# VHH binders against UPF0301 protein Anae109_0457, part 5

Target 1, 199 residues: UPF0301 protein Anae109_0457, of Anaeromyxobacter sp. (a7h7h6)
Amino acid sequence: MPSPAPSGLAPGFLVAAPALGDPNFAGSLVLMAEHHGEGALGFVVNRPGPVTVAEVLASVDEDLRRAAEANGRAGAPVLVGGPVQPERLWILFRPGGIGADAEGAVPVGNGLSLGGSRELLEALVRAPRGDPFLLLLGYAGWAPMQVEREVAAGAWVPLELEGSDLVFDVPLEQRWETAVRRLGLEPGGFLVGGGGASA
Key: E = the ipSAE of ESMFold2; O = the ipSAE of ESMFold2 at other seeds; V2 = 0.75 times the mean of E and O plus 0.25 times the DockQ between their complexes.

## First folded at step 1 (VHH)

Design P01 (framework vhh_podentamig1)
Fold by ESMFold2-Fast, scan of step 1:
Structure P01 (fold): chain B 199 residues (1-199), chain A 121 residues (1-121)
Amino acid sequence: as target 1 above (199 residues)
Amino acid sequence: EVQLVESGGGLVQPGRSLTLSCAASGFTFSIYAYGWYRQAPGKQRELVAAITGGSTLYADSVKGRFTISRDNAKNSIYLQMNSLRPEDTALYYCARVPYGSWRSENYFDYWGQGTQVTVSS
């Protein structure tokens, strides 16, 4: 039996508006993985961190780093997923190949799954350029009613999850602008017209 | 500039009550969640209580004894502490929640210097 789909903002995206006012989150695109009465959990999917997949793997297992090099996975940036638990590694991946049945992995939406186990990491890294995956450090979370209030205040604009391309296929530096255009808006106009006083 | 200033700490006897206050300035208060955190000597900092616009959360050690509240008109958060125990002795911090999960591990924007609560006879 399938788990009930969350109502509201997950699965989906939140697009940062100028009203957010925090330079750390200006231009952020957040993938919402959970939204329920006890809060929300998501990942910023367009913020490169200072380290690559190879550098993170080197700190975990030198053999995994070599596997990533051999399979063309080493050079990708590890993203900053959010300010909560910045040391915790998360894995977003497209299910259907190696890793699809990994223990502890959960579906987020069609074409998207979330995990964090070493076994999943190893399976994805050792796969020869198979299913796309994204490594993130940390996550974004909201207390009960917090994300709803921030959306109501115009700090975030919800965007429907129509596919996984914003996570895996659209270039990192274009993800926010692409999401704004999918809302039917021009990025320049959105920056001026968002529900805040700054930019 | 985001600023949170704690007050109301002091020395109290076991079984008594104390109210802590946190005054916020420099941002739009009503759209954020807030928490009270404490750190006892030799221990890690722990979440005591958290509040949004319509929900509250409490650590198991304080459930039924402490009450968190907010006043949006005054840009303030309060912690009413009843039936105080020596184990409640700690430096108490008020924090704005930066997109944090309330269930397990939370990271707060720590903007205050803290207020000391000492429960002893």
Scores: ipSAE 0.000, ipTM 0.200, lowest interface PAE 11.3, mean pLDDT 78

Design P02 (framework vhh_podentamig1; at its last look DockQ between E and O 0.26; V2 from the best seeds 0.00; counts 0 for: pae O 11.9 > 2, unsure alone 62.5 < 65)
Fold by ESMFold2 at other seeds, look of step 2:
Structure P02 (fold): chain B 199 residues (1-199), chain A 121 residues (1-121)
Amino acid sequence: as target 1 above (199 residues)
Amino acid sequence: EVQLVESGGGLVQPGRSLTLSCAASGSIFSINPYGWYRQAPGKQRELVAAIHSGSTLYADSVKGRFTISRDNAKNSIYLQMNSLRPEDTALYYCAAKLSFGDTYRQHVDYWGQGTQVTVSS
């Protein structure tokens, strides 16, 4: 019988270490969706962009914006998922009873899924008791062996995907430090030099 | 960002097989959906098969006869077509779906130029 092994760093998170100087990723928490021999793909989940969910929905269909407002789902920012294809909209969601409208969505792990269809977006927005979701623009991509080398060099610290609360419940500005605490580290100690807040 | 080039089309007799291939100019990730569409003369393009993160979907008219697959190491997507029929005659397109139209609406984002499949005798 074949015994498949899980992907290396996906599903999971990468927590940016203080030494990481790339402005696209400094201070970031990245959800890793795929990791295999030809590379890796992930989404920054703690970087708000200038666009709100309401504004994205209005540009798709004004009735979607109104439905989102009626269901209390319009006020969040759209996240900057990464520098690759920054115009590409992604939907990160916890599936429940969406059914056929979620066709083509990709499971990430531990109840998280990724999609990008209008049908999915409409279903999530119009369902008053639907599962939570996030909108992201763009993604982070790594060439073959690139993410492995960056982890080995200390630029990222891997964190296991344990529930989906980091993505849906923890406020954006607290996600990085919450991830650091889940690694068993104090954010102040991880950020060399002091002067930061502890929470 | 992605260019798609199809090959493998041609003239074949009914009941025979063909393999179409689609070479992509960029990396292929499982999270991106890819598919084969076809357009017969005077008809709209229709989905034939799609592959997304290892899951496959087929049109009813080709189910059990056609198989879509992908080879990430070769940046290629394939359509194995068995038991070909005259009604399979069409221009076949490789496609990738990456975004909503006007950034926020779903559509097919990338099309190949097409490869002709003609089934006749």
Scores: ipSAE 0.000, ipTM 0.262, lowest interface PAE 11.9, mean pLDDT 78
Fold by ESMFold2, look of step 2:
Structure P02 (fold): chain B 199 residues (1-199), chain A 121 residues (1-121)
Amino acid sequence: as target 1 above (199 residues)
Amino acid sequence: EVQLVESGGGLVQPGRSLTLSCAASGSIFSINPYGWYRQAPGKQRELVAAIHSGSTLYADSVKGRFTISRDNAKNSIYLQMNSLRPEDTALYYCAAKLSFGDTYRQHVDYWGQGTQVTVSS
């Protein structure tokens, strides 16, 4: 028998169902980077934080902030990736010139790579015509079997990772509703599990 | 649970090379920080090299001679040790940190059992 939908959640997205009440995840779109029998790791990709890219870069190295401004790389908000280790900086990028499996990066799949090194940050910031990237603080973590149970209970609807456009090309405020529509559902409200919605 | 198993240690003459391997198992995410530590007789355990999402850090005493690398497909971490010196003699430990932070030298959540490297003439 094939595994239920909870297996194979990474790479992919979890779309928060309207009934999800957890304040860390209500209304969220989560990119799933890892999913093993020992747990899962993901990033909320539609929750802007109070800090700008320029401010984060200045706290790391003032020269990086200046380089980012000179190259037009400083204007985006830093995202709140999740409640775990909210001081930890992550870099999500669309590989091109740097490559998906470059030093300092781990491919997530389908046009997305994830890193956390200063060297990667410098390379992305200093490239005048370089790869798009996002900065995130913190991540979402699940204990063994936790995410599978949450999906089965209707808290999340899995969405396949078909490309990087939802992360880089769709505006933040439209990401959740775009994901819902790709599932064939309406953003105004839907039921998961007992209500007959497909996922 | 996480298990780390080192191999590749041994007796070697000064100036020679060794490659240490660490096989990781259990709940390990590919972007967790990993490191090699060493403990010489009668001394405190010290960081030798660390790797985190492709970024590397080396102790000053080994920079330019040692290289840490990771093979995600084999769930393994390596330490290439070139131009070995008697001062490199130690029990070498593979280490993992399960949290994602700037903590190469703060805390280690899991240790291997160690593999002995002896550099003598």
Scores: ipSAE 0.000, ipTM 0.232, lowest interface PAE 10.9, mean pLDDT 79
Fold by ESMFold2-Fast, scan of step 1:
Structure P02 (fold): chain B 199 residues (1-199), chain A 121 residues (1-121)
Amino acid sequence: as target 1 above (199 residues)
Amino acid sequence: EVQLVESGGGLVQPGRSLTLSCAASGSIFSINPYGWYRQAPGKQRELVAAIHSGSTLYADSVKGRFTISRDNAKNSIYLQMNSLRPEDTALYYCAAKLSFGDTYRQHVDYWGQGTQVTVSS
């Protein structure tokens, strides 16, 4: 496995290793949006939460909920993005024209952008052509040097962000296994080789 | 929680220029649309300029004189005010419009505390 850099884990993924002490983190795939000397920020992109897009939108504006229903987006789960600010809403999207020039939208890399404004949410929800987006509640945060230490300890394995398919196109339940295979590893072998995994 | 802090106001003579700055804190991303509003004595608060998705909007009274801009690296927006007139005298507010707070259940507009601009001889 490559040695972690003091900076450079974003844009990219962190793939949870079975060596993590908390079983709730086994099988997590984290999209890293920012990594610098002041810390890091990312989103777990394979953990469905207890609420749907429709339920979140109903709390914002009932008209937006109706638009999501009309466009077939209402039933999608809102993901648990991480333990920090667990009710803060975030939007990951593939620009695709809608929202591509949105002020305040931050490019993450290779066809993937991050936002958090209601205007962006409204534009994406009302887009008839189905520009892909993902709603997340909360984020994963690391203090200065923390994520570098966790990677060095083998808790996370970095994976390059080649494209946005792991976020939008690969089914939620397959994202971790797909990421492990892209590291050149077999998921079953990786699990058995980890700290105490018996499968 | 996002905080907006305005600066750059003051007392100036007609025809002079001022640049107002609005710094956002409490977030590591500048992902909100922004606007400048003003409130003159005895008047309602009115939109002066807005910026979103590279598009800018100006009130008719300031068009051609004021320019709104954004620096995402500094998490700031600016209002360049040229050819100031006595009627531009007002308390100027920065706002992050249509933004989510610490929870999606608390959708709010964030407002700064305002900065006073006085244009007089």
Scores: ipSAE 0.089, ipTM 0.501, lowest interface PAE 4.2, mean pLDDT 79
ESMFold2 (binder alone), look of step 2: mean pLDDT 80; pTM 0.815

Design P03 (framework vhh_podentamig1)
Fold by ESMFold2-Fast, scan of step 1:
Structure P03 (fold): chain B 199 residues (1-199), chain A 119 residues (1-119)
Amino acid sequence: as target 1 above (199 residues)
Amino acid sequence: EVQLVESGGGLVQPGRSLTLSCAASGFTVSSNYYGWYRQAPGKQRELVAAIYSGSTLYADSVKGRFTISRDNAKNSIYLQMNSLRPEDTALYYCTAGRYISTWPEFDYWGQGTQVTVSS
């Protein structure tokens, strides 16, 4: 079928619409990792948190923080992945031929994988030319039938996952706008008061 | 208590097909991630194919030749391997994991099944 099935939202993106009143998700782009009868799980991939990769690594292992700094991986922001379990660290990454050994990682689709092991994190931060990665704290969760109802109500607009560029290549502040344009819409209709932009 | 048992490996000539099976217990197949990794002699273990929800992922070297599938009624995962090449020779592992991250991560692995492709 031309349209995504109600239970087929993962892998894919949910683009927040103006009808969505939840402040946790206003203007967000959510990567959907799981969608089934027991619920759904995803990550907001365009919300920078207040801490850097180096600051999170310092809380895990000072040697890892130094390795990330030496290899130019320390300055990136850690994202707020969602309101559920905000203390939990998640790793989104694009597996390559040189870099992280992806044992225990879960593929999301189209060149994107999800992990959470200390060993994966260490491999990624120690390699100067390793796989691209993104750290997130917390996730977005939906109860059974909840995300289907929210999509039907127009709170979220599904967008197919065709590559990982919205996660790794498009600048953070442009991801929601870029996703809206890929839906064939102009972002002006979905203005959000806190969205910053620069040349 | 998760257990994974692989079967279906063997010696096969180039261009032929094999189907690997992985019997899973302690998990519901539809609710969890499942994948196939392989390890050639002297090489690191690498992802070959994986399945979760409605999505599949394949390594570029096997895309179009291998197909991963699941049977929820049998709690089994399969890897259909077509057009086999000598470079596909490796020990193949079935793996399972959960989206909920932990330190350390709980990764489940089978013991592996050997696939040898030679003329």
Scores: ipSAE 0.000, ipTM 0.134, lowest interface PAE 12.4, mean pLDDT 75

Design P04 (framework vhh_podentamig1)
Fold by ESMFold2-Fast, scan of step 1:
Structure P04 (fold): chain B 199 residues (1-199), chain A 121 residues (1-121)
Amino acid sequence: as target 1 above (199 residues)
Amino acid sequence: EVQLVESGGGLVQPGRSLTLSCAASGFTFSDYTYGWYRQAPGKQRELVAAISGYSTLYADSVKGRFTISRDNAKNSIYLQMNSLRPEDTALYYCARGKSLIYDRSGPMDVWGQGTQVTVSS
């Protein structure tokens, strides 16, 4: 007998509707890592934080900061992944040559993996070929049935995770707009106030 | 003693099913995330499926065919393997890791000895 197909919101994206109203999530694109009857966990992947990768690395190891600088990795912002545990560091990455078998790394799906170890961070930072990664602080969490109710109310629109380009390749400022277009919608038409009154 | 012990491996024909079990002892089972890994001859060890306190993850190669589950009352995890293929032939390992709910994705810090699954006609 075949196993049941996954029917949850993870792995996938939630695209914030303009009328969501919560400032923590306005205009957000959330990568959903876990979802079932006991709750959900995801990461906002389009919200730059106040610090760069270089600044976080400098607080850990100055030699790692220098390695990031040498390999062109230093200037990227560390993202605000969500309002829960804002001090907790996560590494979202695409395993290519590095990190596929790294300790503590788990697949999210569709070529994306999640980790948090220093060894993984060092391996990714020191790789000259630049296997892509994001550093995130905090996560988005939902209680049992909460995310399902918010989707039903139209606060979030699910988008299937097809590849990793929305996470690593599309510029931060364009990720929400690009996700809206992939839903088959015009971003201006999706906005409240007569089809994009806010500029 | 902190320990994971796998069972349920064996020789099966393509298209058949097997259920692997992993029995845990020596620690509070419910506090941890668990994974099933496999290693085929000449290949790297790969994650097959993982289960946290409230979510499951699957490798793309096994989605729709394998199901991971846990039973906190029995201190055990299971891997139900349906529609087995010759390429599923490997040593299968049970591993303990940090829960994504309670902590970051951490290293797997306890491993079983492995159980052999061979899929052959």
Scores: ipSAE 0.000, ipTM 0.117, lowest interface PAE 12.1, mean pLDDT 78

Design P05 (framework vhh_podentamig1)
Fold by ESMFold2-Fast, scan of step 1:
Structure P05 (fold): chain B 199 residues (1-199), chain A 121 residues (1-121)
Amino acid sequence: as target 1 above (199 residues)
Amino acid sequence: EVQLVESGGGLVQPGRSLTLSCAASGTIFSRYAYGWYRQAPGKQRELVAAITSGSTLYADSVKGRFTISRDNAKNSIYLQMNSLRPEDTALYYCAAVRTEFWSGHTLYDYWGQGTQVTVSS
C-alpha cells in the first residue's frame, strides 16, 4: 500500500470552531508545523500554562533566568502547546537574526521557526536585540488522516500563515478572535454559525 | 479529572421552557470552566453558553433566551432555556476544561454523553 502524503495544513493555523467556554482561554488557535502521510504536529499558541519563562529558565541555568529578567521576558507565560509529551520544551522564534542557524531548528514559514535545543534557548535569551520567542510545553499530534477528518467534520477551520504576529505580537486573549477575523468572519457570528461546516 | 452527567432534556412545544442540569464530580469544581454545547443532525457542535468563576458567555442565537448558572455547593451547572424554537432542537452536551490542558481537537477535555432536546409541535 502506498503511504498517503496529504499536505496543505502546514504551515498554517487551525482555528477552533465554536469551542469557547471561558473568556480567559476562549477558543484554540493551533500553529501547524507538520502535515504529511504519517500525521500532523502543531502547537496551541494561545493557551497560557501555569509556569513563567523565568521559572523554566531557573531550572536550566540561573544565568539564563537573569538574562531573561534583564530583557523583560521573565514574567511571560510558557504556553501549553498540547497534550503530547507535556514535559518537552519547544521554542518558536523569528529566524531573522539570533538562532537562524541553530542545530535542529526548522523553518515553519513566514517569519517563524521551530527548535528545542538548549543552545537555541541560550542564544535567544542572551540576544542583545531582544528578538521575540515563545516557549511551549508539549504539542498537539494527529494520527494519519485524523486532522483531515477533524477539519472535514468542522472541528477546525484552516487559516493561511500570513506573518508571525499571531504568535508573537497579538495578545494571547485576542489571538483566536483575530484569527477568526482573518478568515473573513465576525467572531460573534462564528460562535453561533460555525466556520464552514454543514450537513 | 471530571465526570459530567446531563439531565433535563425532552420533547416540548415551541415557546415552552426547559432547564438542563449537569452534575460534575472529580476535583475542586471551581478549578474548571464549563460550557453547554449542542449538535443538530448534520451540523457541527456549537457553543451555546459558557460559565467561569467570574463571567458568562452566550451565543448570539440564544442571548436573552437562555441563562447559564452554576451552584458551587452542588457541583452543578444549569442551562435555563426560555422561548424555545424548533431551531433549538439538538443533542445538548455539558463540557469542562482545566486551563492547563487541551484535548487536541477541542478546548474542552471532559464531555458528558448529552441530553436530547426536541422542540416541535
Scores: ipSAE 0.000, ipTM 0.106, lowest interface PAE 16.2, mean pLDDT 77

Design P06 (framework vhh_podentamig1)
Fold by ESMFold2-Fast, scan of step 1:
Structure P06 (fold): chain B 199 residues (1-199), chain A 125 residues (1-125)
Amino acid sequence: as target 1 above (199 residues)
Amino acid sequence: EVQLVESGGGLVQPGRSLTLSCAASGFTFSNYAYGWYRQAPGKQRELVAAIHGGSTLYADSVKGRFTISRDNAKNSIYLQMNSLRPEDTALYYCAKDQYPRGFISTPHSGYFDYWGQGTQVTVSS
């Protein structure tokens, strides 16, 4: 067998199809951060969790919670990033003034970066004019060849990462439908099963 | 030509200190998380300490005795080992992670891009 193409799905999105039976991913839009021979790593970016940014920050540092309140970030939901390690906190952010030179932060592509350090979190939270960011708990993981098989089976539809607007600018509830439309598909037809090509 | 080169190991008596160094080359040092792993004879490789930005993680067996640090200007990471014990005897490896792991908990060694060849630490008597 020929070797599979390395990194073919990252950076990019996976759009959950109706054929996907896993309730952890129904109606999800997944940002793919890694795809290589050892597997794949991604984050669901359209699923609000039960806790707010303020609640998560309070468990880390009360000073950070107060900074989030002062800067108007306290009420935002922390997203459910995926079922793997649901207690692990991740930071997706749009690099700009703050975070552009953050230690340990890595570009995902097209104006989107991933980090997880406390120093990055503090810098983003404490700056009133800081870069937009999302906090996520947990991640989506795939074993070697697993995500390729799921895509081939029609459980996921790949979508190229062309900017960070699906992560930061499009409202959470609209992200999956917006992604489906960018695939050239109609959301109603897609939800009925089998999907539909753009007219 | 990404390389990690460990140094600073040796034979030392219990209760003494050693500083291990790891020199990195061939990539942008500041973008990555780093770990120190050790492997004792007949045992599996285990994480000793990890650093990602300002966040650090230590194995319970070394917490309070070992300190991991980094110097981005020198493209190096260090492991300061105090109050060494015979059970600290092992080959110590430096490793570079490909991606941030969020708040550090239990990084998976299979995701590391590169590993050094190791430096031996022997604590006798």
Scores: ipSAE 0.000, ipTM 0.196, lowest interface PAE 10.5, mean pLDDT 77

Design P07 (framework vhh_podentamig1)
Fold by ESMFold2-Fast, scan of step 1:
Structure P07 (fold): chain B 199 residues (1-199), chain A 121 residues (1-121)
Amino acid sequence: as target 1 above (199 residues)
Amino acid sequence: EVQLVESGGGLVQPGRSLTLSCAASGFSFSTYAYGWYRQAPGKQRELVAAISSGSTLYADSVKGRFTISRDNAKNSIYLQMNSLRPEDTALYYCARPSYDHTWKGYVEDYWGQGTQVTVSS
């Protein structure tokens, strides 16, 4: 479907365009959690970091690392959520009855919630149901009016949040490409600047 | 700048219903998640229900009895409370979370003043 009319940028996605001015950003998909007059906050949801869930858990509690291994959770990458506070751990999860009452857990959009507490992490790692979650380090932040200016300049293309499949179900390597196709665009054309041929 | 104002509290008998309202101003309402929290005398403040544009969350103690909703045209959040029990007696607060999390939870950007709910015979 073509790009929907904007209703604020959160909850939703920002799809990186070549106009960001850095070729390494052309493949970024950002989940927007907040957008207001005082700024915006989001998470890159398609950038694997250098550490696994097991490695992060080992730094917290060896028992939790073993629980993650037993439940098949240990090998997943922890994502790079953004450059702000890269030591800070965030949890994106599908609310399947787990973490609904966790301190600091809030709904972001349909089938998607955000948290950061140790109690939530323990509950998700030990969960017999196997509900999906992502661990992220850091976040993306924008000053007042900054994200609006970047969108207006064509650096980011907004995409409506229609469920949580881009975060949990679409393979990480294909998330940006899938988002571009949902905008009604071809990824190859978008990457080479499929806009005007003007100087 | 930012303001949240709760209303709708009162004294009710066990088994009855109340609807709480929260009016928000000073920011773009529709882009935020909001929560209802409560604090009973001598107890810690706890999350009751939360809502974003796409989903809701409920504490186990109120699940099936309480319903959170929003009206973006009126910049308002509501909490419909059915089958009220004496243990539901508390000050009820409307809040917008900051997403400023640590391993110990989060800090809210701001809170409303609260509205008192008393469930008593």
Scores: ipSAE 0.000, ipTM 0.141, lowest interface PAE 12.7, mean pLDDT 76

Design P08 (framework vhh_podentamig1)
Fold by ESMFold2-Fast, scan of step 1:
Structure P08 (fold): chain B 199 residues (1-199), chain A 122 residues (1-122)
Amino acid sequence: as target 1 above (199 residues)
Amino acid sequence: EVQLVESGGGLVQPGRSLTLSCAASGFTFRSYPYGWYRQAPGKQRELVAAITGGSTLYADSVKGRFTISRDNAKNSIYLQMNSLRPEDTALYYCAALQGKYYSPTSFGMDVWGQGTQVTVSS
C-alpha cells in the first residue's frame, strides 16, 4: 500500500557512494525524474550500453539511422538507464524547439525533459539543428520510502540539478567524478571513505 | 504483475541464523528491483536490504550480518540473516518495485508480500 512521502530528490542527481559495493553500480550517476508517495524513478546517465544510437534506430527505421548518421549522432552509445524494463527506450532531451510539445513528454527541470514516444524520437533524430538528447534502455526504480532509506544508509548522495551539463555536455567517463567534485569532495577520497560512507 | 509470498520466519535464539525466502509469481522481470523491509511494533517500516540488477544495498544495522540474493531460475529472493539479535525481531516483508514505461508521472505501486514474523529470543 502506498504511503505518503515527502518529495525532494527530483529533479536532481543521486551520486553512488562506495558503500553500494557492487561494481555494476559503483561510480553511477542517477538523474532523478520522479519522487512521490508511490516511489521514485530515475536514470543512470553515465553507463554506456552495448549498442549505439545507429543500431537502435536501424531496428526502428533505416531512414532514422541515416538521419542520425547525417547529423553526427549515429556513433553515440545508448545508455543503460537502469535494471527495470531494460527493453524500453527512454529519451532525455533539452526542451527547446523540438519535442517540447510531444505527446507524453514531461519536464524534469532545469533544461531537461523526458519522453519515450516514437513521435519524439523521430522529431529529435530528423531535426537538422536538433537539440541534444540521450537514448536510454531501462530505468532505475524505488519503492515508497526506499530511495530515502538508501540515501539515509549512505548508498547515494543527493546533488542538486544545476543545469543539464552532466547529462549532455560532460563526457560519460567523467560524469561521476564531476558530480563528486560538485559535492565538494575529491573522487579518490570519496572512494576510500566508503563503508558507512559519509563521503 | 507480480505477487510475492514470504516464508522462512520463526522463533530463533540470539546468535543463530535464519533464511527468508520470497517467491515471486505472475509476470516478472529478471532486472526488477526487490527489497526486504521490516517493521517492529511501534516503529516505522524500514529497508533492510535491496537488490537491483547486479547491485545490493544494506541498512547499517544489518551490514555484514545479512545477505540478499536472487535466484532468477526460481523467481525467488532470499535474505540470509546471520548473528541474529533481539532487536532484529520484526515482521519481514518482501517488496518489488513496479513502474510504468508509458509515463514517468504514472509510476506504479509497490507489490508487497503478506510478511513473515521473525522473533529472536531466548
Scores: ipSAE 0.000, ipTM 0.150, lowest interface PAE 12.1, mean pLDDT 76

Design P09 (framework vhh_podentamig1)
Fold by ESMFold2-Fast, scan of step 1:
Structure P09 (fold): chain B 199 residues (1-199), chain A 122 residues (1-122)
Amino acid sequence: as target 1 above (199 residues)
Amino acid sequence: EVQLVESGGGLVQPGRSLTLSCAASGSTFSSYVYGWYRQAPGKQRELVAAINSGSTLYADSVKGRFTISRDNAKNSIYLQMNSLRPEDTALYYCAAIKEGYTRWGPDSYDYWGQGTQVTVSS
């Protein structure tokens, strides 16, 4: 589980820049959960995976899938959180008094919390008016000093976490563009490098 | 420290196969994430494939054609390249980063080999 981070890049976002040469990270927005001397940990929050919440729940418990459908949570995509441990399920949520004390659930900051237990998932799914949440598979990780080097090289642009709307409220396909605008930049001028004219 | 030495490159006709090898020495092999990157003349270095203890990742341009694998007993990483195309022509690099808190982008890797040339032409 992520621990509360010191001042720095977490809690906050990293916005992928055109200089990032890896096509798997082009246009990504990463929520940073930890940044300390031992490295950094975050989640890509704008990359839908091939399955929905309902499909993941159906593989675990059909009753949970039905509860998600009844409470309007079945159709949301499960996100690809990053390439590390892509089989591990994470739960990012806004605590309203549900699951805040669940074993393993930890505050990320600014009203965001992170967990992974089945008890937490069930509590969030079954609540008729529960906490907003999203499910992610995998995470993004950086070795000591690595994220600092990548930021210095211009691969990532830090953005302050001023609320959780980029995680829960802004549509997935608009999150990177919205983050770029919050940096005071125009998305068209901050080109991703994909879909452009040939050499 | 990790030292990486690539081999297996060469000149090959379109549609053929090559296997690249990367021999690692100097540290605990299984503690690292390994990647294959390539760089064509005048282009930026790009990810081809990456492997850690639990997963693999492939660039869209090579999915279904290339396979990355590792052999911990031989301290080696391999890239099996099938159905080669002229656009696969590049210098191919092996790269390594300590496992844990890992990210699969070119600027995130700590150790690089010297590269091996792959040329696909008639």
Scores: ipSAE 0.000, ipTM 0.153, lowest interface PAE 11.7, mean pLDDT 77

